# Designs tried in a protein design chat: miniprotein binders against b1l550. Part 69

Target 1, 279 residues: b1l550
Amino acid sequence: MRLPEELLERARDIHSEAPSHRIKLDRVGSFGLKVPVEFKGFLLLAEADVWVSLPEGRRGVDLSRQVEAIYELSNPPKDPFSLCREAAISLLEKLNYADSSGVSIRFDAPLQDGESLKYYGVEISSIASDEIINKIRVEILGMTACPCTAELIRAYKSSEIAATHTQRSLGILEVSTKAEHPDPDKLASIIERAMSSPLRTYTKRPDEGGLVIRSLSNARLAEDVVREMIHLFLEEFGHLPEDTHILAAVRSMESVHMHDIYAERSFSLDEIRKEISSH

## First folded at step 9 (miniprotein)

Design fc20
Fold by ESMFold2-Fast, scan of step 9:
Structure fc20 (fold): chain B 279 residues (1-279), chain A 83 residues (1-83)
Amino acid sequence: as target 1 above (279 residues)
Amino acid sequence: SPEERVKELIEKALELAKEAIELAREGDLEEAVWLLYEAVFLLAEAVWLSKEHNLPELLEKVFELLYEAWELLEKAEELLKKE
């Protein structure tokens, strides 16, 4: 929706006024916009946030120009990476008082799972100033098996064997880089390969038995999964700039306890290479 | 070869499962559970090897055996709890 021209002119005048206090704001914008995107042949409805910096001498941002920036670029729908980068640049062009701009786009990405589809979470952003920084976060659920002998003995002696010796785990990879966004399918693949087994969207008794059995043969702690994710990430994406920053994390939802186990590591490519080479 | 290793794991698991059934009949449920546990782990390793080395015929057979071993384990655990 657009405002009538008379209201747009009035809003622009008000926003150009001096504020009550001369304080810079880092992020001012429109959050929770619904935008269509095209992702690997799928038309998806994504959620977008757009923002700019606001200088200390200006009362407000022109919100209508922010909405124009992203919606002009979303028709026809395009890939969310190009949309993210192009909209961030367009925001700086349309809002010349801003020193920086940003765009974030969130959606559930389809992934082929045998003969069916499953979904994983994707959030991408581009922040524009004198350079562009691209960020991507991928979250996907999988299974981990308890590698502790005591826990396995406990599970095998209990009537709740299938419920107590495996855990659902959320794997997380986040990458911030001056290069283009990494392929989220490759990030999701890294997470799944690091885990004991992937999750399926539906279960039958044979399917459930298969997942449990796979998890038992590939038992891993959350700490093991994080280390394996980092190893696999370096094999696939070690070519990114040295100042690329990565977060690798796992949250294991304990089936027996009322608390979760969490493991993470943040690092730059420069930092991790020096650490590994010291061994 | 991977194929020979898979067959070796299957053979060992079947021996353990047979021994476990006999022990369970004799009332030694704790030992039977441990042997079935070992059989399940060997068959799980065989499933992984069959999948990783693209042996679909063995994979199907191993998965069937693994499901059967798992059912035996569940039944043995249920009997052990009743003691």
Scores: ipSAE 0.000, ipTM 0.164, lowest interface PAE 17.0, mean pLDDT 77

Design fc21
Fold by ESMFold2-Fast, scan of step 9:
Structure fc21 (fold): chain B 279 residues (1-279), chain A 83 residues (1-83)
Amino acid sequence: as target 1 above (279 residues)
Amino acid sequence: SPEERVKELIEWALFLAKYAILLAREGDLEEAVRWLEYAVKLLAFAVELSKEHNLPELLEKVRELLKEAEELLKKAEELLKKE
């Protein structure tokens, strides 16, 4: 049966009511939506958060309109960059009481790794107000090793010994810009090139030995990796607007310690360019 | 909760099935089949969750939806074979 008109009218009124306290909320919305996206020829199931600002005089947001906005734009599936941007704009148009809106889309991006695939983490956001700010975060695992000594290299005899002297590290690049989102594959490539070696989805015994020896021959501290990531980022993306903000970080999961090593640098392109040119 | 998870799977599967129908109408039968296969898999998983957690009302509903999704998939596959 249909719901009575009285019940439908009562439900609509609730969101427009005055709240218990006149306090503005920065982000109110639908989190954890499953959305299909097309990414570089792959159809992927992504997870999306959509939100708007809520003024101090309004009790709630219309969540149904938020869900409609993103699903309407996801049919047919499109690239997550266009989806983020278009949905954020649509939310402001549909919810006229909001001052700002945002959309974040998360997925594991496939990356060709020989004859198999590996995956890296991608989070894409667009925040709309009087302007649009685009944000992208890429996370990918690689290997780091303490700076090689003749003794360490000479001592290497087996996978067990190598595991003691190498560790997994998570590389992170996050970019916030008024320009288009940077290509995540290029960000992932920067991170992997800055590492001692990339991780593989599948290795044979000879390939496994080669990976370990490569890591030991290209030893890098977390601090070295962050500096190299910044250097490579500037070569690839130095053309972005000067107010573009970047976070470069590495979390090294030390194999023989209970703690991780973490190194990061946040900067704007204007700031880092002046710093480098000061010498 | 298990009930909420099953309901989420149903809602997602229905969205994928509707999307597949739109793709088929646009002539994209290969993509329509792909999304209907996914919808069927989600509903099959929802059936197993409904059994595991003793949700008889949802189980009945999911089985009906699964049958409908399987019929749509069969029709889309038959249309694709005629190309």
Scores: ipSAE 0.000, ipTM 0.158, lowest interface PAE 15.6, mean pLDDT 78

Design fc22
Fold by ESMFold2-Fast, scan of step 9:
Structure fc22 (fold): chain B 279 residues (1-279), chain A 95 residues (1-95)
Amino acid sequence: as target 1 above (279 residues)
Amino acid sequence: SPEYEKLLWEAFKLIYEAEKLLEEGNPEEALRLLEKAFELAQRAFELAEDDPETRYALFLMAWIRELQADAYEKLGDLERAKELLEEARKLAEEL
């Protein structure tokens, strides 16, 4: 977006004034911007947030310049990872009063699954200061089932009882690294493989028995799923820098109870390797 | 051109104000601003001299249609919201 210089200069005069109170703000910017991105051959309309830090002596940020920065880089539409990193760097270059900048881009990523197309959630961020830190969060739905006792294994042949002990679960992997963003499709695959069974966008009622049976045959607690996600993550992404931080989590959604079951682990690659090696 | 840039900037300001109105629970006023924003973005599209200018105008038009859909959804008009999302997708596909 090319904006008239006279409008930008007028806005800057106000923003450079002293504030009512000399308080630093951590994130000030434009949130909920719509930005076209190209993701694995798909043109998607993503949501973006852009921000900078604001020093205690300055009244406001130049919002127009923030929006201009990301729109200049979004034409033609490019992959959201490059856009995120380049925009964060550009913001620091253009807004010299800021100590840090950030860009987040979120979208629902299409994933081909046999004859069906399903979607999983992706949020990426790049935060720039003296260094750049790239974050990615992937969320995808699957199925979990409580491990069966000997009695429940016999009851497993009763489909009504089996269905009562399966739940929809949201798997979450978040990675923060100085390296490039990990491939979200690989993160989604890790989550699905750690689950009792992947959840399809649509399941015909005759096919529902098959998913329930598979979930019960591969019964896992939320705690089991988190541990398996970490194990699979280390196999795929153990090459990332040692100070890479990961969050692995599962939220199991109860249909009968008023609450969810939640399990998580946050760790750095350095930390988890030392923990595993000590046993 | 100066006119193209002026139209895009005016459309952008209306979009920004409309988003705030939607967050504050005033979808009716947001729709009024978004209709004006779309007219400005469409005029900018007509004045575009190259591919980048054309894409910026199309981007704003698609964004406005998405916001209009959100407003109609808040008003309970799901049929109109679906129509606007379809228009937004068609505009975005031209990018």
Scores: ipSAE 0.000, ipTM 0.148, lowest interface PAE 19.9, mean pLDDT 78

Design fc23
Fold by ESMFold2-Fast, scan of step 9:
Structure fc23 (fold): chain B 279 residues (1-279), chain A 95 residues (1-95)
Amino acid sequence: as target 1 above (279 residues)
Amino acid sequence: SPEYKKLLYEAEKLIWEAFELLWEGNPEEALRLLEKAFELAQRAFELAEDDPETREALELMAFIRWLQAYAYIELGDLERAKELLEEARKLAEEL
């Protein structure tokens, strides 16, 4: 929403005044802006937040300059990663009283699923100061075979049980890095493979016949999914800077009473490598 | 021994009845039958005279604990289900 020029001039005068209390604010800005983005050949309507820090001696921020920063860069629609980074930098250049700026962009990303499309959640941000930190969060709903369903099919070859006891799980990968944003399709792929993949640490012995105990090794708990996600992440993205921070999590909707199971691990790349190399 | 085989047969019969109840969406009744099946399998384990009989009884005990865990998952008691899966895993490790 644009205001008349006269109102914008008066607002700037007010914002430059001394505040009632000399307190710095961390984030002041325009939240919930609708912005078009181009993502891998798709034109999407994303939601954006833009903000800057406000020094203790200034009453307010120039909101019109914040909106200008992102919209100038959104025409024509641009990939959301470049938009996020460039807008954060532009905010610091346009608002010289700020010592930091940030931009977050949220959208549902299309993913080809046979003859149709499915969608997964993406939130990216760039926070600019004397350095730039890029953050990405990917959330995707997956279908995990109930540990018990997999066992029953193996033991008794019942396809009807598989249909009845399939469980939904939400996989989450969040990465914060000084490097470029990781490819969200690769993060989504890691999550999906962790959910559906067999346990790689278990040795199968099919030539000895179908023992019930072998079925127990096919159990894929929330804890198993998180560990596999971390393993797969390190294979794909172990090249990122050592101070890169990752959150891996899964939320499993397994109970009749709709109570969720949740498992997570936060780590830096240097931290997890030391841990995995230990006993 | 004949007594060992009788106990395994009775345990297996209860397991199949419990499986049908789980299929029909009645985990509470299935749990009652599975606990009886476990008692029978455990008695068979105590009467086992050789390694094959010991393994057979342990396999059955592990399977019963696994089915009980499944029933508790259906009931939304995930804490009890985890305990039973851990017990099944320990029984299976003895194989």
Scores: ipSAE 0.000, ipTM 0.115, lowest interface PAE 20.3, mean pLDDT 76

Design fc24
Fold by ESMFold2-Fast, scan of step 9:
Structure fc24 (fold): chain B 279 residues (1-279), chain A 95 residues (1-95)
Amino acid sequence: as target 1 above (279 residues)
Amino acid sequence: SPEYKKLLEEARKLIEEAKKLLEEGNPEEALRLLEKAFELAQRAFELAEDDPETREALWLMADIRYLQAEAYFKLGDLERAEELWYEAFKLAEEL
């Protein structure tokens, strides 16, 4: 929203005043902004949050300058990684009272699946201070199945096995690093390869029986999927700085139970390397 | 019978070795052991004297077919994997 110049001047006067209590705030900003981005040849409408730290002696932040910073950099649309980093830096330059700034950009990323597209969730952040920390979170749906083969075969007929022992699972990889953001397509690929089977696009009618049978042939617990995600991550991204922090998680939406199963592990590259080398 | 028990014990030993090979990323060698295990379990099934022995042998045969399906899936032979999975389900129906 555009404001008259007179209202912008008045807002700045108020925000420079002393606050009711001398308390520093960590994040103050504009959340839920709509910004265009270009991602791997696609023009997408992304959602962005922008913020800065607020010192104990200042009543408020200049919100109009936050919006100005990101919109100036989004025309023409650019890749969301560059937009995120450049906007975070610009916020510190424009708002000199802030010690730190941050930008998060969220969108659904297209992923090629045969002749069609499917989508996965991406959130990219850059936090700027005396250094820049880049974060990326990828979420993608797939299938998991219980590996209790002998019990499954003994207890159920084939038609009942398909209904009771496969479930949708959400795989999550989050990376925080001083290096450039990892490629989200590679993170999505790691998640899909770790699962029992991927979910297919609806534009081609898949053989649903075949997907269930493939899931049961490659049965994995949520715990197995998390360990496999970590293994595959280290093969692809083990070159990142030692202080890179990773979260790997799976949320399995149980078909038989009214609750979900959740498994996760967070670690630094230094930590996990020492753990693996000790045995 | 003593022969029945010996056949099942040999089959179970091969199954455990095949499971380790699958975990280690050697599905080809696992398939060799699993095929031998299936022959032993099938022979035990033919020698079964009562219902518990028959069920035990059938369970083992079904488990072996499922493990063979997993091995073919890891080799990228999805058609063979699905066929073996259906065979495992048919054996389970007899239980």
Scores: ipSAE 0.000, ipTM 0.113, lowest interface PAE 18.1, mean pLDDT 78

Design fc3
Fold by ESMFold2-Fast, scan of step 9:
Structure fc3 (fold): chain B 279 residues (1-279), chain A 82 residues (1-82)
Amino acid sequence: as target 1 above (279 residues)
Amino acid sequence: DPVEEAWKYFYEAEKLILEAWKLLEKGDVEKAAELYKKALELLEKALEIAIEAGNEELIKFIKEWIEDVKLLIEELEKKLKG
């Protein structure tokens, strides 16, 4: 529940005391705050974490000032990117004992799929210190069909068998940069284009049955999907600063095994360009 | 409509392919091979109709299925002989 001012002031006195041990903490804050945001014309209820560094000489952080920092900026609702950056800066202004601050905002982003909407996961953060680092993570489900060595793989070209033995896969792109946050819709598009197909269902019709089977016959390993995601990322976002760091990953939920397959690559833009040039 | 008729033959072939796959899981290679051969006949009929209709995408799609089924029949015949 909401705390009375007298209790909050008493808490602040305790937090300003010297700790039992003079140890710096990297992240201390309020996690799981619900904040409204406006994303591309949609009003969404997002979940936010706010934190600051805590110096070795201070026992605790002022949690009420953290909540004030984000809620003051979230009314009226604004885009989550501006909210993230402005709140991180505001935290350092309001909590002058901290040498760094951060804000993360998570929400499910709507994506047009014909006449319907589907959703993909977005997590953005801004970490403020002597500079600001913007991070975005996009996760979207799609389909992969493994080009395995099984004799029966050709029998899996029917729509019924393909649907049973195709794999749901989670594609992941994470970008850390000193530039503005990349557009999450573009990151989601990269992931979907790298996969065998997006998650879609068709009612079986004479003219549409073959299209479903053909789309599901574009078989890709998790390793193939990660490489394609990196290739497509470089085409779309190769203009970002050289020290931009990217994580590309796929987690495939295997239909024939009781475990998942996972493939990833992390790199800076400078690193990957040198690697490609040396081949 | 010729395109609709071609798809009807395709769907009949698909049912046989699914049944053949089920038989393969049970180890009944001989019956599975027989059903795949029947499915191939239906796919060849679908291809004939697709060619007459001049539908290039459907022709390509059915040809890919025919090649896959032919390769599967060849492998099953090898198992039956040895």
Scores: ipSAE 0.000, ipTM 0.130, lowest interface PAE 16.7, mean pLDDT 77

Design fc4
Fold by ESMFold2-Fast, scan of step 9:
Structure fc4 (fold): chain B 279 residues (1-279), chain A 82 residues (1-82)
Amino acid sequence: as target 1 above (279 residues)
Amino acid sequence: DPVEEAKKYFFEAWELIIEAEELLEKGDVEKAAELYKKALELLEKALEIAIEAGNEELIKWIKLEIEFVKDLIEYLEKKLKG
């Protein structure tokens, strides 16, 4: 749906006027747009935000042109990475008063798990100015376990059986880079490999929530998981530019009535490599 | 002494937790819930002694284990009543 041309012309006149206060705004745009995307053979309904910077001398942004920019590029549906980058560039071309533009696209990504599918969260963005910065955030649920309890049991009983409580944990990897977006499946794999794996499971019914009684031989603290994610990330993505910024984090939760344990590290590739090489 | 005393109660609790886990595998939910409740009493006693001893690492892990066992007892009790 479009506004009549007469109303659109009047709106553009108003937006080009001087504002009451000469203050630059960083992000002005249309948020919560629903856009179809194709991701690795799946047609998904994603949510998108589009924005531009607004200079101190201009009253408003042409929101209709922002929406047109992303929708023209989304029909037919295409991969969300190309859509994100192309729409951000298109916004700067269409709205010449802006110094920067951005597009974010969020969706739940399907991942094959045996004969079934599981889902993990993906949010990508592209921010365009004199250069383009691509950002991706991947979130996936897994399990972690208490290593202190496992060690105490082994010490006391001279037992090789590691039995300990488990926590549901959300693993998070966020990458900001001048290169193309990293493959989210590879980021999800890094997170899963960094987490503890169940050795034995007693309850498997999905309708019973997440109650799983596990015995684990690979118990890890949230802090251990973050360090392992960083290590695995460096092995997989060492080809990215040295000014690439990464956030690695874990939020560990036992139940809705308990507090969460949270661990994170933010770093650039240059920074972390210098740190790791020093003792 | 107090750290070793706290550990004794903690390990007694863990023997019950392991037995309860095996009972859940065999489908004996009622007996498993009973053993988890007994383990909780021992963990709470271990926590009191660990706090007096000032062992921060042991306090942390006993608290996490208490929270896990409480959540599990609540879940199992709801399942038995449902």
Scores: ipSAE 0.000, ipTM 0.211, lowest interface PAE 13.5, mean pLDDT 76

Design fc5
Fold by ESMFold2-Fast, scan of step 9:
Structure fc5 (fold): chain B 279 residues (1-279), chain A 82 residues (1-82)
Amino acid sequence: as target 1 above (279 residues)
Amino acid sequence: DPVEEAFKYFDEAYKLIFEAMDLLEKGDVEKAAELYKKALELLEKALEIAIEAGNEELIKEIKELIEWVKKEIEFLEKKLKG
């Protein structure tokens, strides 16, 4: 994809003017751009945001040049991590008045699920200044079951409530690091392994019963899931720089309530290791 | 200019690829597959012209895109067959 040169030149003329008020803006750019990416053998349509900082003495940014930069780098489609990093760097090089730039790319990632595919959410960002900070957020649905075996037996005697309290839960892992983006498939795997059971795109009746039974035998509170996600994350990614920041969270869409249960923990690698090693 | 003609086909194919990807996000697998197949026809024409023109960079870009589009068509056709 290309934009006409005439649009870029016209935008530059207008936005080079002095502003009415001398106020710095942190993020100015183009949001919601559609860009193709190549992810593990798939061509996917991703959504991208691109921005730069705007100094107090400049009226506006050259938005058309921002769009051209990411589209040039997206042809042919490449992996979204390289696109994200390269576009952020390119924006600073092309827009020399900016102190920082950023690129965010969102897409649904395919994951093999028996004879079918399921999808999980991925959002990656790269923010460039004197250094590059890379961020990735992975969200995937799984199943949780409340650990209330004794209560379920008592409830069964009364016939007032259902014998199962399984529900969808959204697991979230977010990582911010000066290193390369972590592999999102590994992050998704950590989330699924921390839950009572994974969800499937396609399930026959006998398999559905199996998922429910597995969930009940592996019942976990949202709080349990977050702790397990952190434990599994440290086993897989404990080699990342000590100043790497992580958010682990679970949102449980409780089948017996009109509201959700939410649990989270944010931490740096150096912080969590000191906490875990204390006696 | 044969290079300009090759770019015209390449750009049109790329536009169809964008539209096919948008249709996949909306769940229209069959229509997306048809647009990918149309894009493939345009890319093959662009490749023929680019080879005759001797533009090595364009040849490489078109070949890479053809390979990925073919893989996507195979995945979608397999999904439609069940």
Scores: ipSAE 0.000, ipTM 0.127, lowest interface PAE 25.0, mean pLDDT 78

Design fc6
Fold by ESMFold2-Fast, scan of step 9:
Structure fc6 (fold): chain B 279 residues (1-279), chain A 82 residues (1-82)
Amino acid sequence: as target 1 above (279 residues)
Amino acid sequence: DPVEEAKKYFEEAKKLIDEAEKLLEKGDVEKAAWLYEKALFLLLEALYIAIEAGNEELIEEIFEEIWRVDKLILELEKKLKG
């Protein structure tokens, strides 16, 4: 007759056995965990993934220790940046066979817009090994207008045209750095300022007619938006370490009869500064 | 007469909107979306002509339709991609 704890210990021992094939795995863990976080005064229910590397000589990971690492640190709820970083470190401490660990946390971030709130997507992660790399991805929907409204009006006579004068566009900024996570509200602001082309406002009055004309003159291509996002990013975050890596992208949601347009650029701060200074 | 020209584009756009609405009632979302998009181009032409003519009443009326139609197009796009 064995105690239940001894039976559980024997079950856990199976993970330390040799696998059928001696192959290292990069990421093994618990994905899709629900965790509460506190973000700028808001209590949010976020979704988290936790993982570790698995060496070629070990059959499996201890999933209970992974869940324990993040949940111990999430009560009481704390900011998702500290949670990511502390949980990644805790995973390496609890799972001594791992060479690296990682934690990702995803949530919809509230952003104050007058007396109402709008939401944008945030994913933050920390990957721990001999050093810690912090990543953040911000996605926000906006509206863009076509650069030549007169050309579009003339082209409407063509049966092949199916584009609107305005389009939904998804702006994306992703930053990977050895420094602390950039403020996602500032990243969201950069994306929105790059898009800056509202034909859709609450203004319908004749005394606001000038705003309609100005909005139409601020139209931008997806390629223009990406370049402007990079420019604005360098103004705000050019102080980050030279090996900071950035992805800037825009996905323009074309009409129902067209495929999406996508533009992106990835770069390190060192790389982009050399490129700009050589031209 | 630029005001009369603007009204002609506006009326042509309204006819396309009516046709698109009938197609939606029949469940033909793709054709309805296409007609709303064509109507939007005609509304924009009407708007520009009304602006240069300085007819504030017509500008407001056309812009109200632009806003309404653009919102409908975005909702239909979500249904088709979704």
Scores: ipSAE 0.000, ipTM 0.112, lowest interface PAE 19.5, mean pLDDT 77

Design fc7
Fold by ESMFold2-Fast, scan of step 9:
Structure fc7 (fold): chain B 279 residues (1-279), chain A 82 residues (1-82)
Amino acid sequence: as target 1 above (279 residues)
Amino acid sequence: DPVEEAKKYFEEAKKLIDEAEKLLEKGDVDKAAYLYWKALLLLDKALEIAIEAGNEELIDEILEEIYRVFKLIWELEKKLKG
C-alpha cells in the first residue's frame, strides 16, 4: 500500500521541525528489519539495522524513507555485502541532513562440510561519511584441548596417550577496513585452522570420534589459538590498508562448575607489523 | 575448606561418569562422550584446587580418574575408526 503524496509531505515537515532540546544524535533508524539476501547460491533471511546521524537542529529522521531504500535494494535479493554498501550510500544521499549513515546485516552463513552443511555467524556493516568503512565479524564454533592436563597425565602415567579434555570454543575475527569486506569463508577457514579441530555438523558417530582424536593430537591453549589466528590472518590478508583494524578472540565454553576462558587481541596492521619486526 | 570444595567437584564429576557409562552400555556413544567431556572439566577444577591445597592423596585419586576416562575415550575412538 502507497500513501498519498500530500500525506507523505505533511509527515516530512514534522520531522524537519526544531527539537525540544538542541542535541545531536549519533544513530537514529530502523533496527531489526527482516531482509532476504542471496549468499553464495543460498537464499537466506537476514536481519538488518539502518541508521543515520541526526543534527542538533532537526526533530526527527524520515524512517519510512530509510525502510523503503533498503527494501528497494533487497528486491530481488542480492548479496549481503553489496546490499550493505549500497544501502549505506543511498541513505546518506537521500537524507542530506545526515553527516553519516550505517547499515548492519546479520545472518548464519552455510559452509559445505563434505555432503552436509554447517553454519557460522556473520555480521557485516558499512558506515558512510566522508569515506566508507566496511566491517565484518565472523564467529564459528570449533574444538580446543588443554595441553596442561595432557602433560600432567603423561607425567603421571609415563603414557604415550596425549589425553586431555576437549571443549567447544567460539572463534572470533572482526575486521574494519576501507577496502571491500573480506570473504567470510576465508575468515571462517582461518579460525578453523587455528583451532585444535573444526566442529562438524553431526550426522553419525564416526564424525564425533574423529573430532576428539584430532583435538588430542593438536592441543592448544586459547592464547595459542588467538596467536595462530593472527599469524594466519596476516598471511591471507596482510595486503589490506595499514590502518585496517582487527579483533581476534576465542571463548572456550566450560561446564556449569567452571569459568569460560577468553583471550583476545585488537590491533591495526601497522601496529602488529612494528611489534613483530621488533622481536 | 579447599579440600572439601575439591571433593565436591570430584563427586559431581563421578556422577556424570556413572551416567556416561550407563549411556555407553545402551549404545549412545555421542551422549556418553559429551558427559565424559563435562566430567573432565569438573575433574580439572578439582585437580587445580587439590594442587593448591597440597593434598597429595586427593591429587593422585583425581589423576587416576582422569586417566581412566581418557583411556576409555581413546579406546572408544579407536573402535570407531576401525
Scores: ipSAE 0.000, ipTM 0.231, lowest interface PAE 14.5, mean pLDDT 77

